# Ledger of designs, part 10: VHH binders against Deoxyribodipyrimidine photo-lyase (PHR)

Target 1, 134 residues: Deoxyribodipyrimidine photo-lyase (PHR), of Oryza sativa subsp. japonica (Rice) (q6f6a2r38to171)
Amino acid sequence: GPVVYWMLRDQRLADNWALLHAAGLAAASASPLAVAFALFPRPFLLSARRRQLGFLLRGLRRLAADAAARHLPFFLFTGGPAEIPALVRRLGASTLVADFSPLRPVREALDAVVGDLRREAPGVAVHQVDAHNV
Short names: E, the ipSAE of ESMFold2; O, the ipSAE of OpenDDE; V2, 0.75 times the mean of E and O plus 0.25 times the DockQ between their complexes.

## First folded at step 3 (VHH)

Design p14 (framework vhh_7qbe_3)
Fold by ESMFold2-Fast, scan of step 3:
Structure p14 (fold): chain B 134 residues (1-134), chain A 117 residues (1-117)
Amino acid sequence: as target 1 above (134 residues)
Amino acid sequence: QLQLVESGGGLVQAGGSLRLSCTASGFTNYMGWFRQGPGKEREFVASISWSGGSTYYADSVKGRFTISRDNAKNTLYLQMNSLKSEDTAVYYCAAEPWTLGDEYDYWGKGTRVTVSS
């Protein structure tokens, strides 16, 4: 089934190690590739000012437009990381690829997503890619 | 190309209810409802993410309208309760390809809702 790349740290399409890894997996299995970004809960963004949030949203709009121009499906979820397992199940995805992040809130969200998939979709492979760890 | 077809519009008394449907010819991510009343600009009504985990409503319809979807049927719904004369409009279904749900590239032709006093 499809490969889903859950974009966390590297919010770009060019020179993105996790995206290249996901694209390689999709090509190897002759499967579609999709990119997903989930906005984190308010507490993670407590220190972000209105201007910084506006900058982030404008960046995501440009990223989504760039993905559309490349015929690459891009999903933005404002309901948070919990929408990722739902997307994986409904697409019938074979693999979820995620950026590795050392940040505790991101690690906790990823652990929750992995826990959901192990329980509800145990056949789905989960890969974490760290750009600085070969 | 993706096609959207609305249905369910009609004539209804103030205080009544209507359910609008929109069927898509293929996969959609974010979907939404917009409306345009006589002599008015088109305005946002409600939107829903693909999973249904995120919904957004215009303040004018919050608490009265409920947006939902059935992905197995490729169908979007708008349950309209406690209808007012001000809700009289042509209602449009919209879908974006793969974005934030605020830039819509695909539109239906609209379904007319008339609320009589």
Scores: ipSAE 0.006, ipTM 0.213, lowest interface PAE 10.8, mean pLDDT 77

Design p15 (framework vhh_7qbe_3)
Fold by ESMFold2-Fast, scan of step 3:
Structure p15 (fold): chain B 134 residues (1-134), chain A 117 residues (1-117)
Amino acid sequence: as target 1 above (134 residues)
Amino acid sequence: QLQLVESGGGLVQAGGSLRLSCTASGFTDYMGWFRQGPGKEREFVASISWSGGSTYYADSVKGRFTISRDNAKNTLYLQMNSLKSEDTAVYYCAAEPFDLGYEEDYWGKGTRVTVSS
């Protein structure tokens, strides 16, 4: 089934090791590739000023447009990381690729996503990519 | 280009029920229902995140209306129970790429609900 790359930190399509890893998995299995970005819940977002959030959202829209130009499906969620397991199930994905992060909110989100998938979609493989250790 | 098409409106007696539907031509993140009653401005009714994990309701409809979605059909629903004359309005489906309230790029044309006493 399809490979989903959950973009967490590096909001770019070029020079992105997790995306390259996801693309390699998709190519090896002759499967589609999709990219997803999920904005974190309100408490995390409140750390960003409204002006800075506006810049982030405009950047994500440009990223989505670039992905569309490359015929790469891009899903942008404002409902937080909980949208990721639902996307994986909706697409019938075989694999979720995510960035490794030591930051608590990201790790808690990743743990919750992995827990959901183990309960609701136990056949899905989860790969965590640390750019410095790939 | 995203298109939203509402259906399910009609005439119903007070205390009755209706289910509204909204079908999207493609992927949508947050979706919601708004309504505009006679002589009033458009107001928020309910919204739902893509996964359904987050739902929000206007105080006037809490406990009576239920929002849900079927992503396999790209369809949003609003189950309206215990309808009151005050619920008479044109109901609009909206899909916001960002649910922060300052970017509403996609609206349907609306479906009319009339609640008679």
Scores: ipSAE 0.007, ipTM 0.346, lowest interface PAE 8.5, mean pLDDT 78

Design p16 (framework vhh_7qbe_3)
Fold by ESMFold2-Fast, scan of step 3:
Structure p16 (fold): chain B 134 residues (1-134), chain A 117 residues (1-117)
Amino acid sequence: as target 1 above (134 residues)
Amino acid sequence: QLQLVESGGGLVQAGGSLRLSCTASGFTNYMGWFRQGPGKEREFVASISWSGGSTYYADSVKGRFTISRDNAKNTLYLQMNSLKSEDTAVYYCAAEPITWGESYDYWGKGTRVTVSS
């Protein structure tokens, strides 16, 4: 089934080693590739809080436009990392590719997502790519 | 284009209950309920993440209203208990897009709830 790249650290499509790895896996299995990003949970961005995320939202808008130009499905969730295992299950994905990061909040999110998939979708392969080592 | 259709509004006595539904024509991301009472500005009521793992409530409804969703049916619910006259409003369903593009968010046309004392 499809390969999902969960963008965590490297919020770019050009020179992204985890995305290149995900694209290679998708090509090798003749499967679709999708990109996902999950923002932390909060009340709707329709509220005044939209201003607090201006820099990040501008970056994500550029990413969405770039993904569309490259014909890559791009999913932007606003419910936090827990959306990722649910997306993997919904798409029937075979593989989840994620950025590796030593930073504690990112590692905790990764561990929680991997734990969920081990319990609820144990057939899904999980690959973590360390961009600094490649 | 994504369409949201609310239902379940009506006339109810104070202390009663109503369940509102909002059915989407396709895949939705973060969803929620807003309301606008007579002579008031539109206000936030409750929201829920796509997976259901995160929910938010306005202080005025916390403990009385429960938001939930059924993704297999593309349907959002608002269970309203212990209704008060202050809950009288048009209730709007809203959904954030999963992709950022032409529209930032989607809105339904609203469903009217009237609470009689």
Scores: ipSAE 0.094, ipTM 0.460, lowest interface PAE 4.4, mean pLDDT 80

Design p17 (framework vhh_7qbe_3)
Fold by ESMFold2-Fast, scan of step 3:
Structure p17 (fold): chain B 134 residues (1-134), chain A 117 residues (1-117)
Amino acid sequence: as target 1 above (134 residues)
Amino acid sequence: QLQLVESGGGLVQAGGSLRLSCTASGFTDYMGWFRQGPGKEREFVASISWSGGSTYYADSVKGRFTISRDNAKNTLYLQMNSLKSEDTAVYYCAADTYDLGSEYDYWGKGTRVTVSS
């Protein structure tokens, strides 16, 4: 089934090893590829905090437009990492590909996502790509 | 262009219940409800993440209102219970998309709720 690339670290479409790996898996199975980015949840009442991230959000919006121009589905979520397992289930995805990160908050988010998928979609493969291993 | 269409508003007695719906013409990320009562500023009511895993409520509606969504139908709901006269307002549906240049990118035209004493 479809391959979902959860973009965490490498916020680009060019020279992205995890995306290339995900694209290869999708091509091998003749399945669609989708990219997802999940920001931390941001209640509307904290609008000043969201505006302070305007530079990052404008960059992600431009990235989404670039993906659309390349006919690559791109999902932007402001509900945090919990959106990722729901997207995987909604699409009936076979594989989730994620960026490797040694940072604790990112590792904790990935562990939570993997835990959800093990309970609710145990057939989904999860793969991390480490572009900075050496 | 993404469109949001609200329905379900009307006249209801204090203590009664009402369910609002909002249907989007396409994909939406976060969705929420806002309201504007007579002589008041527009205020936040409730919001829900795409998956439904995160919900947020204004203190004035906690325990009385429940927000939910059906992504297969691109529809947002607000179940309003134990209605009070101060809940009288025009209720607006709002949605986020990947145009993240504002707090919420798209708004409906509103549906009117009147709570009689």
Scores: ipSAE 0.216, ipTM 0.579, lowest interface PAE 3.2, mean pLDDT 81

Design p18 (framework vhh_7qbe_3)
Fold by ESMFold2-Fast, scan of step 3:
Parts: sequence; C-alpha cells; structure tokens
Structure p18 (fold): chain B 134 residues (1-134), chain A 117 residues (1-117)
Amino acid sequence: as target 1 above (134 residues)
Amino acid sequence: QLQLVESGGGLVQAGGSLRLSCTASGFTNYMGWFRQGPGKEREFVASISWSGGSTYYADSVKGRFTISRDNAKNTLYLQMNSLKSEDTAVYYCAADSYTLGDEYDYWGKGTRVTVSS
C-alpha cells in the first residue's frame, strides 16, 4: 500500500530528509506516495507568534501549489492530527513516515496517532525521521 | 517570554575542563551553544534535540566537548575538555521554542570562558 508522509516541521518538498525517506520506501515497494499536513487545534496555534503563523499559512499554500505541479497528492487538514489515522486507513497505507518533533503537544499527538493505528491498523509501519538544520 | 541564563564560565588553564549550564524559564525545543571569540563572528558549537537523540558538533570541538540536557530541570549543559587557547570566547545558550520552525530565537546573555596558556 501507499506511503504517507506526515509533514510537521520541515514544510518543504526540496531538501527534506523525511520526504526522501518516504519516497524511497514508496519506490522500493512500487507504491504511491502522499503528503499530509494537519494544523493543530486553535489553542496550540494561538501560542505561536503572529509572524510564524502567517509564514506557515503562506508556506502551506505554496507547498500545495508545488505538490500539484509535481502530481504529488497533498492533503491539508484543519481538524488536527486525529485526521492522520483516518487518512492512513482510507488510503490503505502500508507506512506512515513522520518528522521527529520534541515539542510536547506534537509528541502527544504522535503518541495518539500511533496508538490509534496499533488498534485499528496494526499492520501499518510507523517511521520517525529527525530532520534538522543548524 | 522565555529567559535563558548561562553559568559556569571562568578562567582555566590550557588542557583543563569546564562545564557550562543554561537554565530555561520554560519549554524549549532544540537547544544549542554558540560562541564568539575575540575579533571573530559568532560561531556554532553544539546542539541537541529535546529527546537527546540527535546531537551536532562543530568540527573544531568534536571529541572534546559533550552537549547534554536535563529536561526535568529545563537545563542544557556543555562539558568542555582538553581546552585550548582558541576556545577563549563568550559562550551563548540558544533555544528554539517555535511551534513550527527550527530557528534559534531565544538567546542568553553569555558566559565568558578564558583559556590561559
């Protein structure tokens, strides 16, 4: 089945190690690749700086346009991370690839997503990739 | 408003050791150390992910410096061994607490390290 990349931190299509990893897995299994981004609930986003939220929204619009130009499925969810397990099940995905994030709310969301998949789709592999520039 | 406070700097002889600490007033994502020596621009020294699973070092300090953190105390450490005169600098603690980015936006005031020959 397809490989789904849950994009969190590195919101770009070029020079993205987690995306390269997901693409490699999809190629190895001759499976489709899809990219998903889920906006966190309002209370989490309200803790962000106004500039950062503006940059994020503009960046996501640009990413969606770039993905469409490359014929890469891109799913943007505004209902939060809970939509990720539903997408994985709907696509019959074999693997979920996620950016590693040390942020507590993101870690809690990832734990919830993994827990859901373990119960509902125990055959799905979950890979976390640490992509970081310093 | 996030605050970072460094400590542990001082005067040490070449070949000696120092341990720097940096305490954050709240949650931090990635944390790192930067330094600025006399007549030089600020340079990267080391960084560490929240879990401690990923660490990065400048080539000039690999094998001599070790970065670590204690999340229960919101404290970052830099263990500096085999110090050289070239390590003389003001050392700055930096943190990325951005929700959706990896830029270092918060900086401490710095702690001075002087290595005598």
Scores: ipSAE 0.000, ipTM 0.117, lowest interface PAE 13.0, mean pLDDT 76

Design p19 (framework vhh_7qbe_3; at its last look DockQ between E and O 0.03; V2 from the best seeds 0.00; counts 0 for: pae E 13.8 > 2, placed apart)
Fold by ESMFold2, look of step 4:
Structure p19 (fold): chain B 134 residues (1-134), chain A 117 residues (1-117)
Amino acid sequence: as target 1 above (134 residues)
Amino acid sequence: QLQLVESGGGLVQAGGSLRLSCTASGFTDYMGWFRQGPGKEREFVASISWSGGSTYYADSVKGRFTISRDNAKNTLYLQMNSLKSEDTAVYYCAAEGYTLSEEYDYWGKGTRVTVSS
């Protein structure tokens, strides 16, 4: 089944070791590869919130255009990390690849996603790649 | 707690240049500069990732300002060229607290930049 790369911190297609790992897994099993990004909710707003979010979203649109040019499916979700298990199930994915992060909100989100997959799609493998400490 | 200390502000003539520095007491992912002019809301100026590979600029400063960092010194820089009177503001250094929400959890006290004619 397809390999899904859950893009977190390294919002780029070049020099992304986690993406390279996901691509290797897909190639080894002759399976498709897809990239997914899910926006985290922001319950606390600062005065620069609107401007910062606008710049992030413009950057993500550029990334999506780059992915389209490479014929790489790119899924952008605004409903948060909980959308990742639904995508994995909809695609019939065999593998989810995520970057390693020491950040607590990211770790909690990954734990929640893994827990959901264990309950509803127990055959899906999850790989963490430590691109920042290789 | 992470500490951010700005320096480099001052009085400069329009068309001139100034370089701001911000020293961080620990590791950060994204750091950035914000500014607040007299009677105005604080606004985003520029940000940069830890690796230096991802930079973002407000349209009003793109092409004139350059953000950079030196991780060996834990220092963030803002090179400000072709300064205009509209750039007069208190400039704040900010850093994310390892969240993907892009919340800036840490702020310096600011350094004042005054651009005169």
Scores: ipSAE 0.000, ipTM 0.120, lowest interface PAE 13.8, mean pLDDT 77
Fold by ESMFold2-Fast, scan of step 3:
Structure p19 (fold): chain B 134 residues (1-134), chain A 117 residues (1-117)
Amino acid sequence: as target 1 above (134 residues)
Amino acid sequence: QLQLVESGGGLVQAGGSLRLSCTASGFTDYMGWFRQGPGKEREFVASISWSGGSTYYADSVKGRFTISRDNAKNTLYLQMNSLKSEDTAVYYCAAEGYTLSEEYDYWGKGTRVTVSS
């Protein structure tokens, strides 16, 4: 089934190690690749500066347009990380690739996503990629 | 570009029911229903996350309306029960699509609902 890259930290299509890893897995299994970004719940958005949030939103809109131009499915979710396991199930994905993050809310979200998949889709492989440790 | 098409509007008597549908031409993130009554501004009715795990309702419709979606059909639904004359409006389907705005970027042309007393 498809490989899904859950984009967290490296919000770019070029020079993105997690995306390259996901693309390699998809190519090896002759499967489609999809990219997903899930915006964190309001409490984390409220901690962001107005200007920082503006830059993030503009960057993600450009990224989505670039992905569409390359015929790369890109799913932008504002409903939070809980959308990720739902997407994995709906696509029948074989693998979820995620950016490594030491940040507490991201780690808790990843643990919740992995826990959901282990219960509801136990055949899905989960890979974390840390570009700084490669 | 993403297109939204509403259907299911019509004339019903107070206390009756209607089911509205909205079909999208492609992927939609958060989706919602808004309405605009005669001489009023557009107001929020209900919204639903892509997975359906989160739903929100305006206080005026809570307990009477149910929002749901079928992503395999790219279709959003609004089940309207216990309709009141105050529910008379053009109902609009909205989607955020490929944006992270809490404002909706894609809108249908609307479907008219008239509730007679």
Scores: ipSAE 0.358, ipTM 0.658, lowest interface PAE 2.2, mean pLDDT 82
Fold by OpenDDE, look of step 4:
Structure p19 (fold): chain B 134 residues (1-134), chain A 117 residues (1-117)
Amino acid sequence: as target 1 above (134 residues)
Amino acid sequence: QLQLVESGGGLVQAGGSLRLSCTASGFTDYMGWFRQGPGKEREFVASISWSGGSTYYADSVKGRFTISRDNAKNTLYLQMNSLKSEDTAVYYCAAEGYTLSEEYDYWGKGTRVTVSS
Protein backbone atom coordinates (compact mmCIF):
# COMPACT_ATOMS: atom_id res chain seq x y z
CA GLY B 1 0.00 0.00 0.00
CA PRO B 2 0.89 3.67 -0.22
CA VAL B 3 3.33 5.38 2.08
CA VAL B 4 2.00 8.38 3.98
CA TYR B 5 4.32 11.07 5.21
CA TRP B 6 2.74 13.04 8.04
CA MET B 7 4.50 16.36 8.04
CA LEU B 8 4.93 17.81 11.50
CA ARG B 9 7.97 19.97 12.20
CA ASP B 10 9.54 20.45 8.80
CA GLN B 11 6.94 22.19 6.70
CA ARG B 12 8.97 21.90 3.53
CA LEU B 13 9.67 19.40 0.83
CA ALA B 14 13.26 20.30 0.08
CA ASP B 15 15.97 18.95 2.37
CA ASN B 16 13.43 16.91 4.28
CA TRP B 17 14.89 13.65 5.54
CA ALA B 18 11.53 12.29 6.56
CA LEU B 19 10.23 12.84 3.07
CA LEU B 20 13.31 11.25 1.59
CA HIS B 21 12.88 8.30 3.88
CA ALA B 22 9.23 7.97 2.93
CA ALA B 23 10.09 8.29 -0.74
CA GLY B 24 12.66 5.56 -0.41
CA LEU B 25 10.16 3.23 1.17
CA ALA B 26 7.60 4.01 -1.47
CA ALA B 27 10.07 3.38 -4.25
CA ALA B 28 11.25 0.13 -2.72
CA SER B 29 7.71 -1.20 -2.66
CA ALA B 30 6.61 0.45 -5.89
CA SER B 31 3.89 2.22 -3.96
CA PRO B 32 2.54 5.75 -4.13
CA LEU B 33 3.71 8.43 -1.73
CA ALA B 34 1.36 10.92 -0.10
CA VAL B 35 1.97 13.87 2.17
CA ALA B 36 -0.35 14.86 4.97
CA PHE B 37 -0.50 17.95 7.12
CA ALA B 38 -2.86 18.46 10.03
CA LEU B 39 -3.80 21.74 11.60
CA PHE B 40 -4.33 21.23 15.30
CA PRO B 41 -3.77 23.15 18.53
CA ARG B 42 -0.40 21.49 18.98
CA PRO B 43 2.50 23.48 17.58
CA PHE B 44 4.16 22.23 14.45
CA LEU B 45 5.89 25.43 13.46
CA LEU B 46 8.72 26.93 15.44
CA SER B 47 9.49 30.42 16.61
CA ALA B 48 7.57 33.58 15.79
CA ARG B 49 6.04 32.10 12.66
CA ARG B 50 3.44 30.30 14.72
CA ARG B 51 1.91 33.56 15.82
CA GLN B 52 0.91 34.50 12.31
CA LEU B 53 -1.97 32.47 11.01
CA GLY B 54 -1.80 34.26 7.71
CA PHE B 55 1.80 33.31 7.30
CA LEU B 56 1.00 29.73 8.17
CA LEU B 57 -1.77 29.54 5.62
CA ARG B 58 0.39 31.08 2.94
CA GLY B 59 3.07 28.61 3.78
CA LEU B 60 0.65 25.76 3.46
CA ARG B 61 -0.52 27.02 0.11
CA ARG B 62 3.04 27.09 -1.05
CA LEU B 63 3.60 23.63 0.33
CA ALA B 64 0.55 22.38 -1.49
CA ALA B 65 1.79 23.96 -4.69
CA ASP B 66 5.20 22.39 -4.28
CA ALA B 67 3.61 19.03 -3.66
CA ALA B 68 1.50 19.41 -6.76
CA ALA B 69 4.54 20.34 -8.81
CA ARG B 70 6.17 17.15 -7.66
CA HIS B 71 3.03 15.15 -8.28
CA LEU B 72 2.71 14.33 -4.61
CA PRO B 73 -0.81 13.93 -3.31
CA PHE B 74 -1.22 16.39 -0.46
CA PHE B 75 -3.85 16.13 2.24
CA LEU B 76 -4.56 19.04 4.51
CA PHE B 77 -6.70 18.42 7.57
CA THR B 78 -8.27 21.07 9.70
CA GLY B 79 -9.82 18.71 12.19
CA GLY B 80 -6.59 17.76 13.86
CA PRO B 81 -4.19 14.84 13.92
CA ALA B 82 -7.02 12.44 14.65
CA GLU B 83 -7.75 12.53 10.94
CA ILE B 84 -4.38 10.99 10.13
CA PRO B 85 -5.28 7.42 11.11
CA ALA B 86 -8.43 7.72 9.05
CA LEU B 87 -6.38 8.81 6.06
CA VAL B 88 -3.99 5.92 6.54
CA ARG B 89 -6.86 3.47 6.60
CA ARG B 90 -8.68 5.14 3.74
CA LEU B 91 -5.64 4.91 1.51
CA GLY B 92 -4.80 1.42 2.65
CA ALA B 93 -1.37 2.70 3.50
CA SER B 94 1.28 0.23 4.53
CA THR B 95 3.47 2.77 6.27
CA LEU B 96 3.18 6.06 8.10
CA VAL B 97 6.29 8.21 8.25
CA ALA B 98 6.47 11.18 10.58
CA ASP B 99 9.21 13.63 11.32
CA PHE B 100 10.34 14.17 14.89
CA SER B 101 9.69 17.33 16.86
CA PRO B 102 11.38 18.34 20.09
CA LEU B 103 8.14 19.96 21.20
CA ARG B 104 6.28 17.85 23.70
CA PRO B 105 2.81 18.69 22.37
CA VAL B 106 3.80 17.57 18.90
CA ARG B 107 5.29 14.36 20.21
CA GLU B 108 2.16 13.68 22.18
CA ALA B 109 0.07 14.12 19.07
CA LEU B 110 2.29 11.69 17.26
CA ASP B 111 2.04 9.20 20.10
CA ALA B 112 -1.72 9.45 20.03
CA VAL B 113 -1.83 8.74 16.31
CA VAL B 114 0.60 5.87 16.64
CA GLY B 115 -1.45 4.42 19.45
CA ASP B 116 -4.56 4.59 17.35
CA LEU B 117 -2.91 2.84 14.44
CA ARG B 118 -1.51 0.12 16.65
CA ARG B 119 -4.99 -0.62 17.86
CA GLU B 120 -6.98 -0.14 14.69
CA ALA B 121 -4.44 -0.88 11.97
CA PRO B 122 -1.75 -3.08 13.46
CA GLY B 123 -0.39 -3.98 10.05
CA VAL B 124 0.71 -0.42 9.37
CA ALA B 125 4.37 0.28 9.96
CA VAL B 126 5.23 3.55 11.67
CA HIS B 127 8.55 5.29 11.14
CA GLN B 128 9.72 8.29 13.08
CA VAL B 129 12.53 10.16 11.40
CA ASP B 130 14.58 12.82 13.12
CA ALA B 131 16.14 14.87 10.39
CA HIS B 132 18.11 16.92 12.89
CA ASN B 133 19.94 13.89 14.16
CA VAL B 134 21.10 12.92 10.72
CA GLN A 1 -11.85 39.60 17.86
CA LEU A 2 -12.87 36.87 20.27
CA GLN A 3 -13.70 37.37 23.92
CA LEU A 4 -13.02 34.61 26.41
CA VAL A 5 -14.32 34.59 29.96
CA GLU A 6 -13.19 31.98 32.47
CA SER A 7 -15.07 30.94 35.58
CA GLY A 8 -15.17 28.18 38.16
CA GLY A 9 -11.93 28.80 39.96
CA GLY A 10 -11.65 28.64 43.73
CA LEU A 11 -10.20 26.91 46.74
CA VAL A 12 -10.31 23.13 46.87
CA GLN A 13 -8.68 20.47 49.00
CA ALA A 14 -6.16 18.07 47.60
CA GLY A 15 -7.88 15.10 46.05
CA GLY A 16 -10.89 17.22 45.30
CA SER A 17 -12.49 18.21 42.04
CA LEU A 18 -13.21 21.45 40.25
CA ARG A 19 -14.80 22.34 36.94
CA LEU A 20 -13.70 25.37 34.99
CA SER A 21 -15.70 27.02 32.25
CA CYS A 22 -14.75 29.35 29.46
CA THR A 23 -17.38 31.16 27.46
CA ALA A 24 -16.39 32.33 24.01
CA SER A 25 -18.07 35.22 22.24
CA GLY A 26 -17.87 33.32 18.99
CA PHE A 27 -16.80 30.19 17.20
CA THR A 28 -13.21 29.05 17.00
CA ASP A 29 -11.56 25.95 15.64
CA TYR A 30 -9.34 25.28 18.60
CA MET A 31 -9.48 26.09 22.26
CA GLY A 32 -7.29 25.23 25.19
CA TRP A 33 -6.41 25.69 28.81
CA PHE A 34 -3.15 26.99 30.14
CA ARG A 35 -2.03 27.70 33.68
CA GLN A 36 0.55 29.74 35.48
CA GLY A 37 1.58 28.73 38.96
CA PRO A 38 3.44 30.86 41.47
CA GLY A 39 6.90 31.63 40.23
CA LYS A 40 6.38 29.46 37.17
CA GLU A 41 5.98 30.10 33.50
CA ARG A 42 2.66 29.66 31.81
CA GLU A 43 2.25 26.08 30.70
CA PHE A 44 -0.07 24.10 28.48
CA VAL A 45 -2.77 22.07 30.20
CA ALA A 46 -5.20 20.80 27.58
CA SER A 47 -6.64 21.62 24.19
CA ILE A 48 -9.52 20.53 22.03
CA SER A 49 -10.42 20.85 18.39
CA TRP A 50 -13.77 22.52 18.38
CA SER A 51 -14.76 21.04 15.06
CA GLY A 52 -12.92 17.73 15.12
CA GLY A 53 -13.12 16.86 18.77
CA SER A 54 -9.48 15.94 19.15
CA THR A 55 -8.22 16.37 22.69
CA TYR A 56 -4.73 16.80 24.00
CA TYR A 57 -3.33 16.89 27.51
CA ALA A 58 -0.13 17.76 29.24
CA ASP A 59 1.50 14.71 30.79
CA SER A 60 1.09 16.21 34.24
CA VAL A 61 -2.70 16.22 33.99
CA LYS A 62 -3.40 13.12 31.92
CA GLY A 63 -5.91 10.85 33.55
CA ARG A 64 -7.02 13.56 35.95
CA PHE A 65 -8.23 16.41 33.76
CA THR A 66 -10.82 16.28 31.00
CA ILE A 67 -11.36 19.00 28.45
CA SER A 68 -14.71 19.23 26.72
CA ARG A 69 -16.87 21.63 24.79
CA ASP A 70 -20.49 22.59 24.30
CA ASN A 71 -20.91 24.02 20.85
CA ALA A 72 -24.42 25.19 21.53
CA LYS A 73 -23.22 27.30 24.42
CA ASN A 74 -19.85 28.21 22.95
CA THR A 75 -18.37 27.04 26.20
CA LEU A 76 -15.16 25.19 26.96
CA TYR A 77 -14.82 23.11 30.11
CA LEU A 78 -12.01 21.67 32.15
CA GLN A 79 -12.99 18.99 34.61
CA MET A 80 -10.19 18.67 37.12
CA ASN A 81 -10.17 15.60 39.34
CA SER A 82 -7.70 14.34 41.89
CA LEU A 83 -6.31 17.80 42.30
CA LYS A 84 -2.84 18.28 43.73
CA SER A 85 -1.11 21.21 45.34
CA GLU A 86 1.04 21.56 42.24
CA ASP A 87 -2.12 22.24 40.25
CA THR A 88 -2.42 25.56 42.04
CA ALA A 89 -2.33 28.24 39.37
CA VAL A 90 -4.22 30.84 37.45
CA TYR A 91 -5.93 28.98 34.64
CA TYR A 92 -6.30 30.72 31.31
CA CYS A 93 -8.60 29.95 28.44
CA ALA A 94 -7.14 30.36 24.96
CA ALA A 95 -8.49 30.10 21.45
CA GLU A 96 -7.24 29.80 17.86
CA GLY A 97 -3.71 29.07 18.79
CA TYR A 98 -1.27 26.32 19.51
CA THR A 99 -0.46 24.42 22.68
CA LEU A 100 2.39 26.80 23.46
CA SER A 101 1.32 29.82 25.46
CA GLU A 102 2.62 32.42 23.07
CA GLU A 103 0.96 30.81 20.05
CA TYR A 104 -2.67 31.34 20.99
CA ASP A 105 -4.43 34.32 19.46
CA TYR A 106 -7.00 34.98 22.14
CA TRP A 107 -6.80 34.76 25.91
CA GLY A 108 -9.10 35.07 28.85
CA LYS A 109 -8.22 36.97 31.99
CA GLY A 110 -7.82 33.79 33.96
CA THR A 111 -9.42 32.13 36.95
CA ARG A 112 -7.49 31.23 40.08
CA VAL A 113 -7.39 27.67 41.34
CA THR A 114 -5.90 27.00 44.75
CA VAL A 115 -5.40 23.47 45.99
CA SER A 116 -4.73 23.16 49.69
CA SER A 117 -3.09 20.21 51.34
Scores: ipSAE 0.000, ipTM 0.275, lowest interface PAE 10.4, mean pLDDT 84
ESMFold2 (binder alone), look of step 4: mean pLDDT 83; pTM 0.848

Design p2 (framework vhh_7qbe_3)
Fold by ESMFold2-Fast, scan of step 3:
Structure p2 (fold): chain B 134 residues (1-134), chain A 117 residues (1-117)
Amino acid sequence: as target 1 above (134 residues)
Amino acid sequence: QLQLVESGGGLVQAGGSLRLSCTASGFTNYMGWFRQGPGKEREFVASISWSGGSTYYADSVKGRFTISRDNAKNTLYLQMNSLKSEDTAVYYCAAEPYDLGDEYDYWGKGTRVTVSS
């Protein structure tokens, strides 16, 4: 099934080692590739709150436009990391690729996502890509 | 352009139950329900993240209303129990745009709920 790249550290499509790894896996298995980004959970996002997140949202809009230009499916979630295992299950994905991060809250989020997948979708492979190791 | 269509409104007796539905024409992020009662401003009722992992409720409906969604059907639900006269309102479905662009959140045209005592 499809390969999903969960974008964490490198919010770009060019010169991204984890994305290159995900693309290689998808090509090798003749499977689709999708990119996902998950913002922190919050109540329904109103226009005023979007304005307060201006810099982050402008960056995400640029990423979405770049992905569309490359015909690469891009999923943007505002409900936090818990959206990722749900997306993996919904797409019937074979593999989740994630950025390696030494930051504690990012590692905790990744551990929670991996734990969910081990319980609910044990056949899904999880790959962590560290730019220093690849 | 994303379209939202609400259904399920009607007349119900106080203490009764009603389920509202909202079907979207495509992918949505956060979805929620708002309502506008007679002589009142539009107010937040409940919201749910795409996966259902995060839900939020207005204090006035906590314990009585339950929000849920079925992403395979692009449909949002609001189960309303223990209805009160003050729940009388037009209920609107709202959805965050997928790409979080400069466009406003999408809104349906509403479905009317009347609670009689």
Scores: ipSAE 0.146, ipTM 0.536, lowest interface PAE 4.4, mean pLDDT 81

Design p20 (framework vhh_7qbe_3)
Fold by ESMFold2-Fast, scan of step 3:
Structure p20 (fold): chain B 134 residues (1-134), chain A 117 residues (1-117)
Amino acid sequence: as target 1 above (134 residues)
Amino acid sequence: QLQLVESGGGLVQAGGSLRLSCTASGFTNYMGWFRQGPGKEREFVASISWSGGSTYYADSVKGRFTISRDNAKNTLYLQMNSLKSEDTAVYYCAAETYSLGDEYDYWGKGTRVTVSS
């Protein structure tokens, strides 16, 4: 089934090793590729806080436009990392590719996502890609 | 432009139940319900993430209201149980999208709920 690239650290489409790895896996299995980005969880309040995220949202909007121009499905979630396992299940994905990060909050988010998938979709392969790897 | 259409409002007796629905014309991220009672400010009621993995409720409705969604139908629900007269309000559906060229917050026109004793 499809390959999902969960974009964590490298928020770009050019010169992105994890994306190249995901694309290679998708090509090898003749499967679709999708890219997902999830913001940290937060209450939905439609408040001044959301307007103050304007610069971040403009960057993500440009990223989505670049993905569309390259014919890559792009999913932007505001509900945090918990959206990722749900997307993987909904797409019937075979593989989740994620950026490697030594940062504790990112590792904890990845561990939670992997734990969810092991319980609910144990056939899904999870790959972590370090930007320095060939 | 994204459109949100609410339905399910009406007159109900105290202690009764109602289910509100909101159908979106396209993809949405977070969705939520807000309400505005007579002579009051618009206030938050409940919200739900795209996957349904995160839900948030105003303290006044916890244990009585349940928010849910069906993404295949692009539809948001609010199950309202144990209704009280203070729940009388116009209920508004709201959505976040992050779509190119779209507004980031969308609102429906509201559906009226009246709770009588």
Scores: ipSAE 0.165, ipTM 0.527, lowest interface PAE 3.8, mean pLDDT 81

Design p21 (framework vhh_7qbe_3)
Fold by ESMFold2-Fast, scan of step 3:
Structure p21 (fold): chain B 134 residues (1-134), chain A 117 residues (1-117)
Amino acid sequence: as target 1 above (134 residues)
Amino acid sequence: QLQLVESGGGLVQAGGSLRLSCTASGFTDYMGWFRQGPGKEREFVASISWSGGSTYYADSVKGRFTISRDNAKNTLYLQMNSLKSEDTAVYYCAREPYDLGSEFDYWGKGTRVTVSS
């Protein structure tokens, strides 16, 4: 089934090591590739919109437009990392590719996602790609 | 361009039920229902994450309304039970925008709900 790249650290399509890895896996299995970004959970309230979040969303909107121009499916979630295993199941994906990050909240999010997939979709392969080899 | 089309409104007796639908022309993230009654400001009713794992309700509708979605059909639902005259309003569906151009992405024409005694 499809390969899903969960974009965590490197919010770009060019010179993205994990995306290249995901694209290679998809090509090798003649499967489609999709990209997903999940913001950390936040209230669905207008009062929760911060200037920092607005700037982040503006950057992600440009990224989504670039993905669309390349005919690359891009899913932006504001419901947090829990949306990722749901997307994997919905697409019938065979593989989830994720960026390596040393940041604790990102590692905790990845651990939670992997735990969910092991319980609910144990056949899905999870690949973590480290773009920084020092 | 994303289009949202609401349906399912009508005239219903107090204590009755209606199910509203909102069909999107493409992918949507967080979705919600808002309503505007006669002479009132628009108010939040309910919202749901894409997976359905998180839902939020206004206190006035909690326990009476249920929000759900079918992503295979790109359709959002609002099941309204135990309807009260105070629920009379035009109901709108909305998604959260991906940029600061608008605080909620696309408001349709809405669907009118009238609750009579």
Scores: ipSAE 0.288, ipTM 0.633, lowest interface PAE 2.6, mean pLDDT 80

